# VH-VL binders against Epoxyqueuosine reductase QueH (queH), part 11

Target 1, 182 residues: Epoxyqueuosine reductase QueH (queH), of Dehalococcoides mccartyi (q3z8v0)
Amino acid sequence: MAPKLLLHGCCAHCTAYSFKYWQEQGFAVSVYWYNPNIHPFMEHQSRLEAMRKLSAEMGFELITEPSYHMAEYFKNVSANVDGRCRICFDMRLGQTAAYAAGHGYEYFSSSLFISPHQKHQDAVCSAEALAKETGVRFAYADLRKRYSDSRHITKPLDLYRQQYCGCVYSEYERFGKPNSPA
Short names: E, the ipSAE of ESMFold2; O, the ipSAE of OpenDDE; V2, 0.75 times the mean of E and O plus 0.25 times the DockQ between their complexes.

## First folded at step 5 (VH-VL)

Design s29 (from i6 with heavy chain S103R; framework fv_indenebart)
Fold by ESMFold2-Fast, scan of step 5:
Structure s29 (fold): chain C 182 residues (1-182), chain A 120 residues (1-120), chain B 115 residues (1-115)
Amino acid sequence: as target 1 above (182 residues)
Amino acid sequence: EVQLLESGGGLVQPGGSLRLSCAASGFTFSSYEMSWVRQAPGKGLEWVSSISSSGSTIYYADSVKGRFTISRDNSKNTLYLQMNSLRAEDTAVYYCARDRGYRYGDFDYWGQGTTVTVSS
Amino acid sequence: QAVLTQPASLSASPGASASLTCTLRSGINVGTYRIYWYQQKPGSPPQYLLRYKSDSDKQQGSGVPSRFSGSKDASANAGILLISGLQSEDEADYYCMIWYSDAWVFGGGTKLTVL
C-alpha cells in the first residue's frame, strides 16, 4: 500500500509540480488548502478556484477547510508584523500536520518548498518542529530548482495569476512603495 | 461564545477514582488540541496532560503517568480525564484548556475548573 | 532542581514598570525556548498573555494591551515579562511556561502587588 502524504498547497502554480514529485516518489497524495494569509477574501477565492481547476486537471483530491480564518491570522500577526512569515508558516503547516494526524496521513509536506519567494529555511524549521510535536513525518525535498517546471504545467490551464505573496502587508510592499514602476 | 465546562469533581478517598469531563461549545472542537491543567489550593499551575485534535498524540506529566488517562470524543465535543489511584497531592482545581493551534502553547480559553479533593 | 524559577513576589507602584523574570535551570539554554506568559486573578482561571522566543517569533494574546511585552536576558538565562504603565488591575499572579522534555512546564508563579 502506498503511504499517504498530505500536501499543503499554497497556490496552484507551486502545487502542480510538488504534487507530481511526491506522487512519483510513491506516495498517495491529497492536497490540503488552508491559507488564511491570503487577503482580501476575493483574492483568496480566486486562488482557491485556480486550485480547484488544477485538481480537476491533475486528478488529485483537494481538501479545503470550510472556514476562512482571516481574523485568526491577524490576531497572530498584528503584534509582530516583522515576524509574520514565521507565524504564517506555523499556522499553515501546523494545521496541515494536525489534519494529517487526525485523518491517517503518515506524512505531510508543502508546496512552499518549491517557491523561490518564500523564506525556505524558516519553513523547513517550522515543519521539522511540527513533525516532532505531532509524530507525523515531514517529507522534505528542495524543489526550488523545479519552480519553472511547475509554472510550465499550469501555463496551458490559464489559471488566475497572483500579483503578491498573499497578505495585505505583501500587497503594500509590492504596490505601495515610493518609486514603484509606472 | 467559546465555552468550556468542567464536571465530575468531588470528594474521594486515597486510592479511589474519578472521571472528569469538559464539555466544549462555540468552536470546532475536533480542530483543537486540549489540555488539563491543575492548581492545588494556594499553589501554582501544574500541567497534567494534553491530547492532539485527533486523539492520536498524548502527553502526561510525570506525576500522573500510569494513573491518569486523557481521552476525547469529537462526536460529543467532550474531553475526559480518567483519574485512578488518587493521592492526597492530586487535590486541586482541574481546568480544561484549549490550545489555539496544534502545540502552540497558547491556551486561549479555559473552563471555570472543577474541584477534586482526595481525603480520608 | 526546578526547570523554571520565578520570584514568589514582586511589588511596584502604579504607573511604573515591572519586569517579571522566568529563569531556566542551568544547562537549559533560554535562547532555544518559546516562553509563554499567563495572568491569573483571584477566583478566575488563567488568561493567556503572550509568547516570546525572539523578535521574529512572538505573539500577543487577544485583547492583551501592548504595555505587556516579552523579552529575554541571555546573561541571566531568563525570559522576561515587562509590564509598563502599571495599573491596579495588573495585580495578579503571573506564570511562565515552556515545552521541555515532552511536557508543558510552568514556573512557580510571581504574585505582583501594585501598591
Scores: ipSAE 0.000, ipTM 0.462, lowest interface PAE 14.8, mean pLDDT 87

Design s3 (from i6 with heavy chain S31V; framework fv_indenebart)
Fold by ESMFold2-Fast, scan of step 5:
Structure s3 (fold): chain C 182 residues (1-182), chain A 120 residues (1-120), chain B 115 residues (1-115)
Amino acid sequence: as target 1 above (182 residues)
Amino acid sequence: EVQLLESGGGLVQPGGSLRLSCAASGFTFSVYEMSWVRQAPGKGLEWVSSISSSGSTIYYADSVKGRFTISRDNSKNTLYLQMNSLRAEDTAVYYCARDRGYSYGDFDYWGQGTTVTVSS
Amino acid sequence: QAVLTQPASLSASPGASASLTCTLRSGINVGTYRIYWYQQKPGSPPQYLLRYKSDSDKQQGSGVPSRFSGSKDASANAGILLISGLQSEDEADYYCMIWYSDAWVFGGGTKLTVL
């Protein structure tokens, strides 16, 4: 039997190659959706629907948290907006590691490690700390060179295309600042 | 089949340098913490250094801090130990070991070891 | 003073049980630590046997017989490796290990002789 890996999916476009990679490494991969950092709710739903379509196309199990924890995200972030990305990683990877520990997964990882636009080292440090805390093994691979390959997998599927990282802060950073492209 | 194969040991003079390598096969190297453990002739086991799966978290025994550098190349499935300013007390068999994680300490697979002899 | 202390040697008869101790230094509470046990036969690398923190936090190594088990003696501030039904192939050096102060620390090892 293949070892079980719980892969946190931050979006369909990053998840496509991340799933393929870990499956090819010999893991039985389930994808976990927990993204309270995506705002507003309709944006969250559009991205989740894209993930559901990817799940159907690629044949992986998609596990979704029933509650949208937007309020918890803002409670944790509002006191330290400059440090919000690390808090966000701790929140999402923490839930992933906890779910993994509670449901017989030996490993956890995330599609965050494919994005060239994420604070990669902060995400790695968060995951490694959570692995120590939970006893679930962190499966690491630097897939940033494979980002375009993941986009290539999703291109023919005509999935929803996100325009910002996820949170209202990232939306403002992309569209609200002087000299930002539309 | 999990295999760990150490190389790079040899005879070296005090103050010299050696680089040890550990070639891993039969498992997904990038998801395991790796360690170096040594054993001096007729003595017990002494942990030398550990490196996390990503390479971001590194620990050293006090006896080797500032002299040894652990590193890994996940694309080549290889663990390294760069040893500088070698002393007679560093004479030992150096084992590469796979660790299931920081919380576990389950060094569940070991290589055969490579011998480092520091003498004039 | 050593963090972990093990008796240098122990002898026992085939078919009997051997209880190997790993004593933590005064001031270090054995109750909080996960203790790992390793076996090393002459000319071979060490082999992982098991780890024990509590009955709810323990793990057996792959292929390690159930006659090897871990426990603790709180009054002695020690971890214990029990080997029941001793066989000649159990003759080896046995090491305990803990994670303490950002380091893996091994005990000095116990040479078990089966005669």
Scores: ipSAE 0.013, ipTM 0.645, lowest interface PAE 8.1, mean pLDDT 89

Design s39 (from i6 with heavy chain S56Y; framework fv_indenebart)
Fold by ESMFold2-Fast, scan of step 5:
Structure s39 (fold): chain C 182 residues (1-182), chain A 120 residues (1-120), chain B 115 residues (1-115)
Amino acid sequence: as target 1 above (182 residues)
Amino acid sequence: EVQLLESGGGLVQPGGSLRLSCAASGFTFSSYEMSWVRQAPGKGLEWVSSISSSGYTIYYADSVKGRFTISRDNSKNTLYLQMNSLRAEDTAVYYCARDRGYSYGDFDYWGQGTTVTVSS
Amino acid sequence: QAVLTQPASLSASPGASASLTCTLRSGINVGTYRIYWYQQKPGSPPQYLLRYKSDSDKQQGSGVPSRFSGSKDASANAGILLISGLQSEDEADYYCMIWYSDAWVFGGGTKLTVL
């Protein structure tokens, strides 16, 4: 029997190759959606719908948290906006590891490790600390060189295209910084 | 099949340095956390250091912090322990161990150990 | 005070059962921790036996006989390794271990003699 891995999906485009990779490594993979860092709600829903379409196309199980925990995100971030990326990783990876521990998954990972746009080392450190804390194994691979392959899988599916990382702070940084059109 | 082979031990004077190596084969080295555990002659086991599969997360026993450095080269399937400012109390057999299982702490494979003797 | 305390020695007869204890320091709740057990025979590296936190969170090492089992004694604040049907080859040093304060901590070890 293949070991069970719970793969946190940060978006459809990052998840496509990440899922394929871990399945090819011999894991039985389920994808977990928990992204309270995506704002506003309609942006979150557009990205979740893209993930649902990918799930149907690739045939993986998609587990979604029933609640949109935006308030939890801001509660954790508001006192330390400069450190928000690490807080964000701790929230999403922590929830993934906790779900894995509670539902018989031997391993957890995330599609975060394919993105060239993430604070890669901080995300890895977060996951490794959470693995020790929960007792669930963290499966790590640096898939940043495979980012284009993931995009190639999603290209023919005409999925929703995100324009910023996820949070309102990242949206402002991209579009609202000095000398940018509003 | 699974093998861990330690090397680099020897006799060294107090204040000296040694680098231990552990060559791994028979498994996907880059997928496993690795640890060094030592045992002084006639004494019990003492954990020295652990390094995550990626190499980003590292832990040390208080007795070796600031003196020892653990590292790994996943392309060469090799674990290292750089030991500086060696003391007589560091005299021990040093084991390389693989941390396997569904959670951490299951040191399922150990090398034969390499002997470090700190003496004049 | 040591984080983990094990008796230095224990003797038992062939065919009997031995209960090896691993006591956590006052203030450290045994209920919170996974306790790992290792066996070491003279001239050999340690061998992983099992881990035990609760009946729903326990793991047996590969090839480790079912006569080895883990449990806890909450009143003693201790983890327990039970070896039933003792055999002469069970004579060895036994170590407990926990992850505490960002460190793997071993107990001092118990030398089990099978007479």
Scores: ipSAE 0.023, ipTM 0.651, lowest interface PAE 7.0, mean pLDDT 89

Design s48 (from i6 with heavy chain S31A Y102W, light chain W104Y; framework fv_indenebart; at its last look DockQ between E and O 0.05; V2 from the best seeds 0.00; counts 0 for: pae E 12.7 > 2, off the site)
Fold by ESMFold2, look of step 7:
Structure s48 (fold): chain C 182 residues (1-182), chain A 120 residues (1-120), chain B 115 residues (1-115)
Amino acid sequence: as target 1 above (182 residues)
Amino acid sequence: EVQLLESGGGLVQPGGSLRLSCAASGFTFSAYEMSWVRQAPGKGLEWVSSISSSGSTIYYADSVKGRFTISRDNSKNTLYLQMNSLRAEDTAVYYCARDRGWSYGDFDYWGQGTTVTVSS
Amino acid sequence: QAVLTQPASLSASPGASASLTCTLRSGINVGTYRIYWYQQKPGSPPQYLLRYKSDSDKQQGSGVPSRFSGSKDASANAGILLISGLQSEDEADYYCMIWYSDAYVFGGGTKLTVL
């Protein structure tokens, strides 16, 4: 049987190619949704619905974490907003690795590693530490040059298109600064 | 290696107060919810209180509401239980337990416990 | 009525299997709950054994032998801890637990004797 990999899905647009990539590497891939960093709640729901549509279109299993943990997200990041990305990776990847450990997945990874807009090395460091702590293996590939391939898959599906990375801090950074292009 | 070390137990009179501590090591403390569970002499296990990883969500057993306060200091990797208005029925061994977090097991690690005795 | 009910005691022979039951109160459906199991030997703290909701939602505790397993009996509204190949070291108190109504609730415990 193919080894099982749990793929954290940060959004549908990052997941489409990431899922295909790991499937092509011979894994039995399930996609895991846990994104307490997406605000407001209705934005979270819009992105989750896009992921559900992608799951139906591509035929992958989508597993959703029932706990949203928005309050814990803000508690954890409020003391260090400038350094929040590592805390956010630890939360999202930590939950993914824990689910993998508890449900018979030998490997985990994330669609974060296709995004050109993420702090890539911080996410790698987070995942490596979590692999050591949980005993679940981290499957790594730098897919940043393949982001356009993922968009090729999702553009015809007319899915909800996110306008910022996820959190209200990133929304402000994208749209709220003086002289920022819209 | 996960370790949980309780302290602060002792003999106290009814109506008195006591503060329990649990020093944690060998894991990322701030990633886990934490709980207190107690066991009266010769009796079964009774959950006392739980606190989320950030401290934002707290639950208490009905038997201790209004008298006990759970708290944590993530910078010191320490869980606390402030016990006020103690009663004879609070006499028990108090265990610190690691709750859910990066691991999906609830109470997957327990300390050795600290004994609280409430008697006149 | 107690939320979780366990028999006070159970005995079984070395090498046999023991089924320890954890029955939920009428009106609470075992199918929707994760059942956690703990072992406690005299003079020691409890130790986590495993949890079980379904075959796709279960977890074995670290270092817990595979001869310990969880299941459910829907007709009895009960969680089951199965211990196969019983050994003398399995003599202990066993507790089940669930998260119910904003609280962790333990069963009263079962004392397992291996004769």
Scores: ipSAE 0.005, ipTM 0.537, lowest interface PAE 12.7, mean pLDDT 89
Fold by ESMFold2-Fast, scan of step 5:
Structure s48 (fold): chain C 182 residues (1-182), chain A 120 residues (1-120), chain B 115 residues (1-115)
Amino acid sequence: as target 1 above (182 residues)
Amino acid sequence: EVQLLESGGGLVQPGGSLRLSCAASGFTFSAYEMSWVRQAPGKGLEWVSSISSSGSTIYYADSVKGRFTISRDNSKNTLYLQMNSLRAEDTAVYYCARDRGWSYGDFDYWGQGTTVTVSS
Amino acid sequence: QAVLTQPASLSASPGASASLTCTLRSGINVGTYRIYWYQQKPGSPPQYLLRYKSDSDKQQGSGVPSRFSGSKDASANAGILLISGLQSEDEADYYCMIWYSDAYVFGGGTKLTVL
């Protein structure tokens, strides 16, 4: 019997290799979907459907949060928009660690650690603090050099391709070019 | 079959340096906090340093702060302790211990230890 | 003054119970801290026994018999390791530990002699 690891999936494209990596390290891996930072609802649903398709193709268990907690995200972020990325990590990794603690998972990790576009060190610090608080072990690997491998796995599956990180702030940053120069 | 194997101990003069290594096997090294704990001859246990699973969070005992550096290489499943400016008081058996982290604080597996003797 | 103080030695008979104390320095409230207990036999590295903060916040080490238990004595400002039904193999050094001020702090250790 392999030790159980709960892997937070931020998107299908990042999750593909992250899942494969932890499975190859000898874990029994379940993927956890909790992404209240993805807006609007239809964007969240498109990304969740891509994750469901990946789950079917790769054969992993996908655990989904019953409710879309967009209101909780904005409640936590609205007072400190400049610090929103750390707040977002604390929310998603915190929920993952809490679920792990309540459901017999000895370890947790996240597909966040494969993305070259995330604030990697902030995510690590968040995960390590949460591991100490919950007593669930944080399994760490810097998979940023394997990002292309994850994209290679999902390429033939023709999954939904996201165009921004997730939140409305990141969408504006990518597409909302101001009329005046930034 | 969790195993921790320390090496790098030996006899060194005051002011000298040594680098200890701890080779880990039988578990996912990158998922655990690791600690160094020492024991002087005929004395009790003294915690030396701890390092988080990623290496980002590090703690030192006041007695070694500024002289010792803990580090880890997760690709090699190895924990290190670089010891500089060694003093006679650093003479001890140095144990590598697997640490579940502050919220657990249980050093559930220990190596056999490596002996460091600081003497002229 | 030491953060944690343990008696240097304790003697008890086979079949009896031994209470090993770990006293926190005045000003450090024992109620706040999770106390970890370790056993060390001559020539061996230490072994983790258990941790105790409260009845709702305690953990037994893997393979550690239930006759080992943790508790606290608030009036003495001390953590307690209770070993019931003492056996000869329980003869060892016992160390308490806490996480205090960004450091793991060990007590000085108690040598338990079983006859």
Scores: ipSAE 0.065, ipTM 0.703, lowest interface PAE 5.8, mean pLDDT 89
Fold by OpenDDE, look of step 7:
Structure s48 (fold): chain C 182 residues (1-182), chain A 120 residues (1-120), chain B 115 residues (1-115)
Amino acid sequence: as target 1 above (182 residues)
Amino acid sequence: EVQLLESGGGLVQPGGSLRLSCAASGFTFSAYEMSWVRQAPGKGLEWVSSISSSGSTIYYADSVKGRFTISRDNSKNTLYLQMNSLRAEDTAVYYCARDRGWSYGDFDYWGQGTTVTVSS
Amino acid sequence: QAVLTQPASLSASPGASASLTCTLRSGINVGTYRIYWYQQKPGSPPQYLLRYKSDSDKQQGSGVPSRFSGSKDASANAGILLISGLQSEDEADYYCMIWYSDAYVFGGGTKLTVL
């Protein structure tokens, strides 16, 4: 029997190839949606809808965390906005690992590891720490070179495409005035 | 079938260097932590070093810190141990082992080992 | 003092039970640690047997007979590997291991002789 892997999905465009990769590696892959970092809520919903469409197209099981946890996110990052990304990874991957541990998954991973726009090493450190805490194995693959391949998979699906990382701080950084404090 | 095959062992003089390799097959290499364990002739097992799946986290035994370097190439499914400043007490069979995780894991698969002899 | 101490040797008769101990150094609570056990036969690499932290946190290696079991003796601050119904093929060296202070630590090993 194929080992079960829970794949955190940060967005459809990152998840597509990530899912394919781990499936091809012989894992039984389910995708887990938990992204309290995506704001505002309607942006979160747009990206989730894209993920649902991808799930239907690619035929993977999509598990959605019922709780948005927006308030918790801001409670965690408000004291250290500059360090928000690590906090974000800890929350998202932490929830993923915890869910995995409670539902019989031997491995967890994330589509975050395909994005060239993410603090890759911080996410890795987060995942490794969480693996130690939960006892669930962290399956790692540097898929950054396959980012374009993932987008190629999703291109014909006409899925919603995000314009920023997800959090309101990243939105401001993307679209705000230069040299303005967040 | 999970397989681990060590290579690179041999005879070396004190102060010399040697590079061990462990070729892994039969499993997703990048999903596992890996470790080196050695056994001196007629002695017990001694942990040498471990490396996380990504290579970002590394641990060494005090006896080899500063002299040995563990690394991995996930694209080649290979674990390495660079051994510098070798000493007589480094003489041992060196095993590579698949590690199922810190604290929670175990060395569930072992290679046959490669022999390192440090002698003048 | 070594983190893990094992008796150098133990002898038992076929069909009997053997209890192998792995004593933790004073100040290190055995209850906190998962003990890993390995078997090594001459000329072969070690083989994983089982791990034991508690009755609710234990795991048997694949293909390892049920006559091998792990436990703890809190009073002795020791992990215990129990081998029931000893067979001649059980003659081997047995090592315990823990993860301690960012390191794997092995015991000195016990040579089990089946007489």
Scores: ipSAE 0.493, ipTM 0.854, lowest interface PAE 1.2, mean pLDDT 94
ESMFold2 (binder alone), look of step 7: mean pLDDT 92; pTM 0.945

Design s49 (from i6 with heavy chain S31V S50Y S103D; framework fv_indenebart)
Fold by ESMFold2-Fast, scan of step 5:
Structure s49 (fold): chain C 182 residues (1-182), chain A 120 residues (1-120), chain B 115 residues (1-115)
Amino acid sequence: as target 1 above (182 residues)
Amino acid sequence: EVQLLESGGGLVQPGGSLRLSCAASGFTFSVYEMSWVRQAPGKGLEWVSYISSSGSTIYYADSVKGRFTISRDNSKNTLYLQMNSLRAEDTAVYYCARDRGYDYGDFDYWGQGTTVTVSS
Amino acid sequence: QAVLTQPASLSASPGASASLTCTLRSGINVGTYRIYWYQQKPGSPPQYLLRYKSDSDKQQGSGVPSRFSGSKDASANAGILLISGLQSEDEADYYCMIWYSDAWVFGGGTKLTVL
């Protein structure tokens, strides 16, 4: 009866309120995990386990890809590291939209739209292009002012806390900016 | 349940400006594309402008490009059309319509229309 | 030349069927487009009727009777709205629409009189 929405989850902390929001808008929401941009593998697994705990706590369906596509991520990014965020959005949202199209979802969205740290407009442009390509509707809400609400939901669950965005480039950007010769 | 309520129409001289508003209620405004469609007295329908659910993709009819600006405020469930450099040929009833997207074109709900008259 | 052409008027008797055509301009292949149909009665905003691209890609508007149906005539390069079992309340203007070149394009409309 309710329209089906496939929500890409980038991490548990961003997904908690995003799921609540779309459910309250009247959608039947499933969460989709596809994050080949998270490195190394153990970091990916820690974040996926946090998402599984959130799924159990909030009662949503969690759909996971069986394979870790790190090699595909680097193949796509290595020629254009400066443009990697848009490539990353295209990969994750593209897989989400394709899954939605193949499995009877009318809508797709992402928890990316709650994060104040993402290139928000690039993610929107990626999603809108993919909606056009696949025929699946993009459900948009700017939830950046609700980021703290999502953290309040996850705080009592004691979930894994990530220290960087996801990729090895973002890890270096946070931790590895020593002085270097020109 | 679903309602679209338009306002802002009126009489204006050539070269003038008007801003139309469309207040949406009874549905999740932020997940729907929206369009403005106009109808000159005694004539057919003419599509004016389209805006995606996020507001990032916008299209205009060639006749209004550069003069009209479509926008939306999802926090207020409101669609806008800013009309500048108005011409006599812009005289029409302006409808806002809920649009299921460029591939679907399912204008399933329309406002009552607001009249814009451009004359001396 | 207009992208979509509709006859200005059509008359049909109560209980009969009316076929309303929407012809695409030469060079625009009707086979590739979804055609949307709208009904407008005097003093009212338009109402969505249905869309038709193919038998596997069509949709009926909410509350629209099954006696309204869409089809295509490839040889005429036209979309067709068929109204069977005509009733007096079907008297209205009918518009077709497609998405073409980054624009929604309406036909000029057909005034259907039921006499």
Scores: ipSAE 0.000, ipTM 0.545, lowest interface PAE 11.9, mean pLDDT 88

Design s5 (from i6 with heavy chain S31M; framework fv_indenebart)
Fold by ESMFold2-Fast, scan of step 5:
Structure s5 (fold): chain C 182 residues (1-182), chain A 120 residues (1-120), chain B 115 residues (1-115)
Amino acid sequence: as target 1 above (182 residues)
Amino acid sequence: EVQLLESGGGLVQPGGSLRLSCAASGFTFSMYEMSWVRQAPGKGLEWVSSISSSGSTIYYADSVKGRFTISRDNSKNTLYLQMNSLRAEDTAVYYCARDRGYSYGDFDYWGQGTTVTVSS
Amino acid sequence: QAVLTQPASLSASPGASASLTCTLRSGINVGTYRIYWYQQKPGSPPQYLLRYKSDSDKQQGSGVPSRFSGSKDASANAGILLISGLQSEDEADYYCMIWYSDAWVFGGGTKLTVL
């Protein structure tokens, strides 16, 4: 049998080529949705619906956590907002690795590694630490040069397009003045 | 098929330098943690160094810290070990190994080894 | 004192069982570690056999016969490699290994003679 890989999907646009890549490497790939860093709830739902549409079009299994864990995100981030990106990676990749360990997946990875907008090395370091701790293998590939290929797959599907990374801090950085008092 | 082929060993004088290479084929090299393990003549196995799949996390045995540098080039499917300030006790067969297990430490494929002799 | 200690040699008869021990240094609790086992035949590189932490956390190497198994002896603070139904091809050096203090640490190895 092909080795099983659990692919964390941060959004449909990053997941499309990441899924194709790992399938072409000979893996049996399932996509895992756990993104408590996406706010507000309606933004989270729009992005999840885009992922559901991609799942239907590409024919992959989509595994979703039943609850929206926004409160867990803020509990972990509020004491260290400057370090929030690493905390966010640890949360999403940690949950993915834990699910993989509990459900017979030999490997895990993430669509985070295709995005040119992410703190790539922080995400890699998070994944490598979690792999060693949990015993699930981290499958790494730098797919940032393939980002346009992923967008090419999703363009004809007319999927929801996000305007910011995900969290309220990133939304404010995009549309407001991040250093302004509240 | 998975293959690992070491090269770069030889005879060198104390204080000299050597660069070992390990050419990997038959698998997606960039997905695997790689290690160097050595074995002195008639003695046991000694781990030398490990490098993560991305190259970002590196570990060294205390005996080689500051003298040896592990690196990898994922575009060339090649692992390296730069050895400086060589000592007689570095004389050994040097194996490269792929780490594939579920919890790391499952060195499932090894090369044939390359011999390093430090002597004059 | 060495982190891992293995007997230098062990002899057993064909068809019998051999228990190879890997003892952790005093102060290092065997219960918390995954112990990895490797086999090396003369002129060959080592080959991975298995790893064992507990009955729920263990793994067999590809193609390794079920007559090779891992366990632990808490009272001796040791990991154990059990080889049942010994065959002549089992004659080899056996090494244990753990991840300790940011390093892979091998035991000194046990030479198993089958006679």
Scores: ipSAE 0.005, ipTM 0.576, lowest interface PAE 10.4, mean pLDDT 88

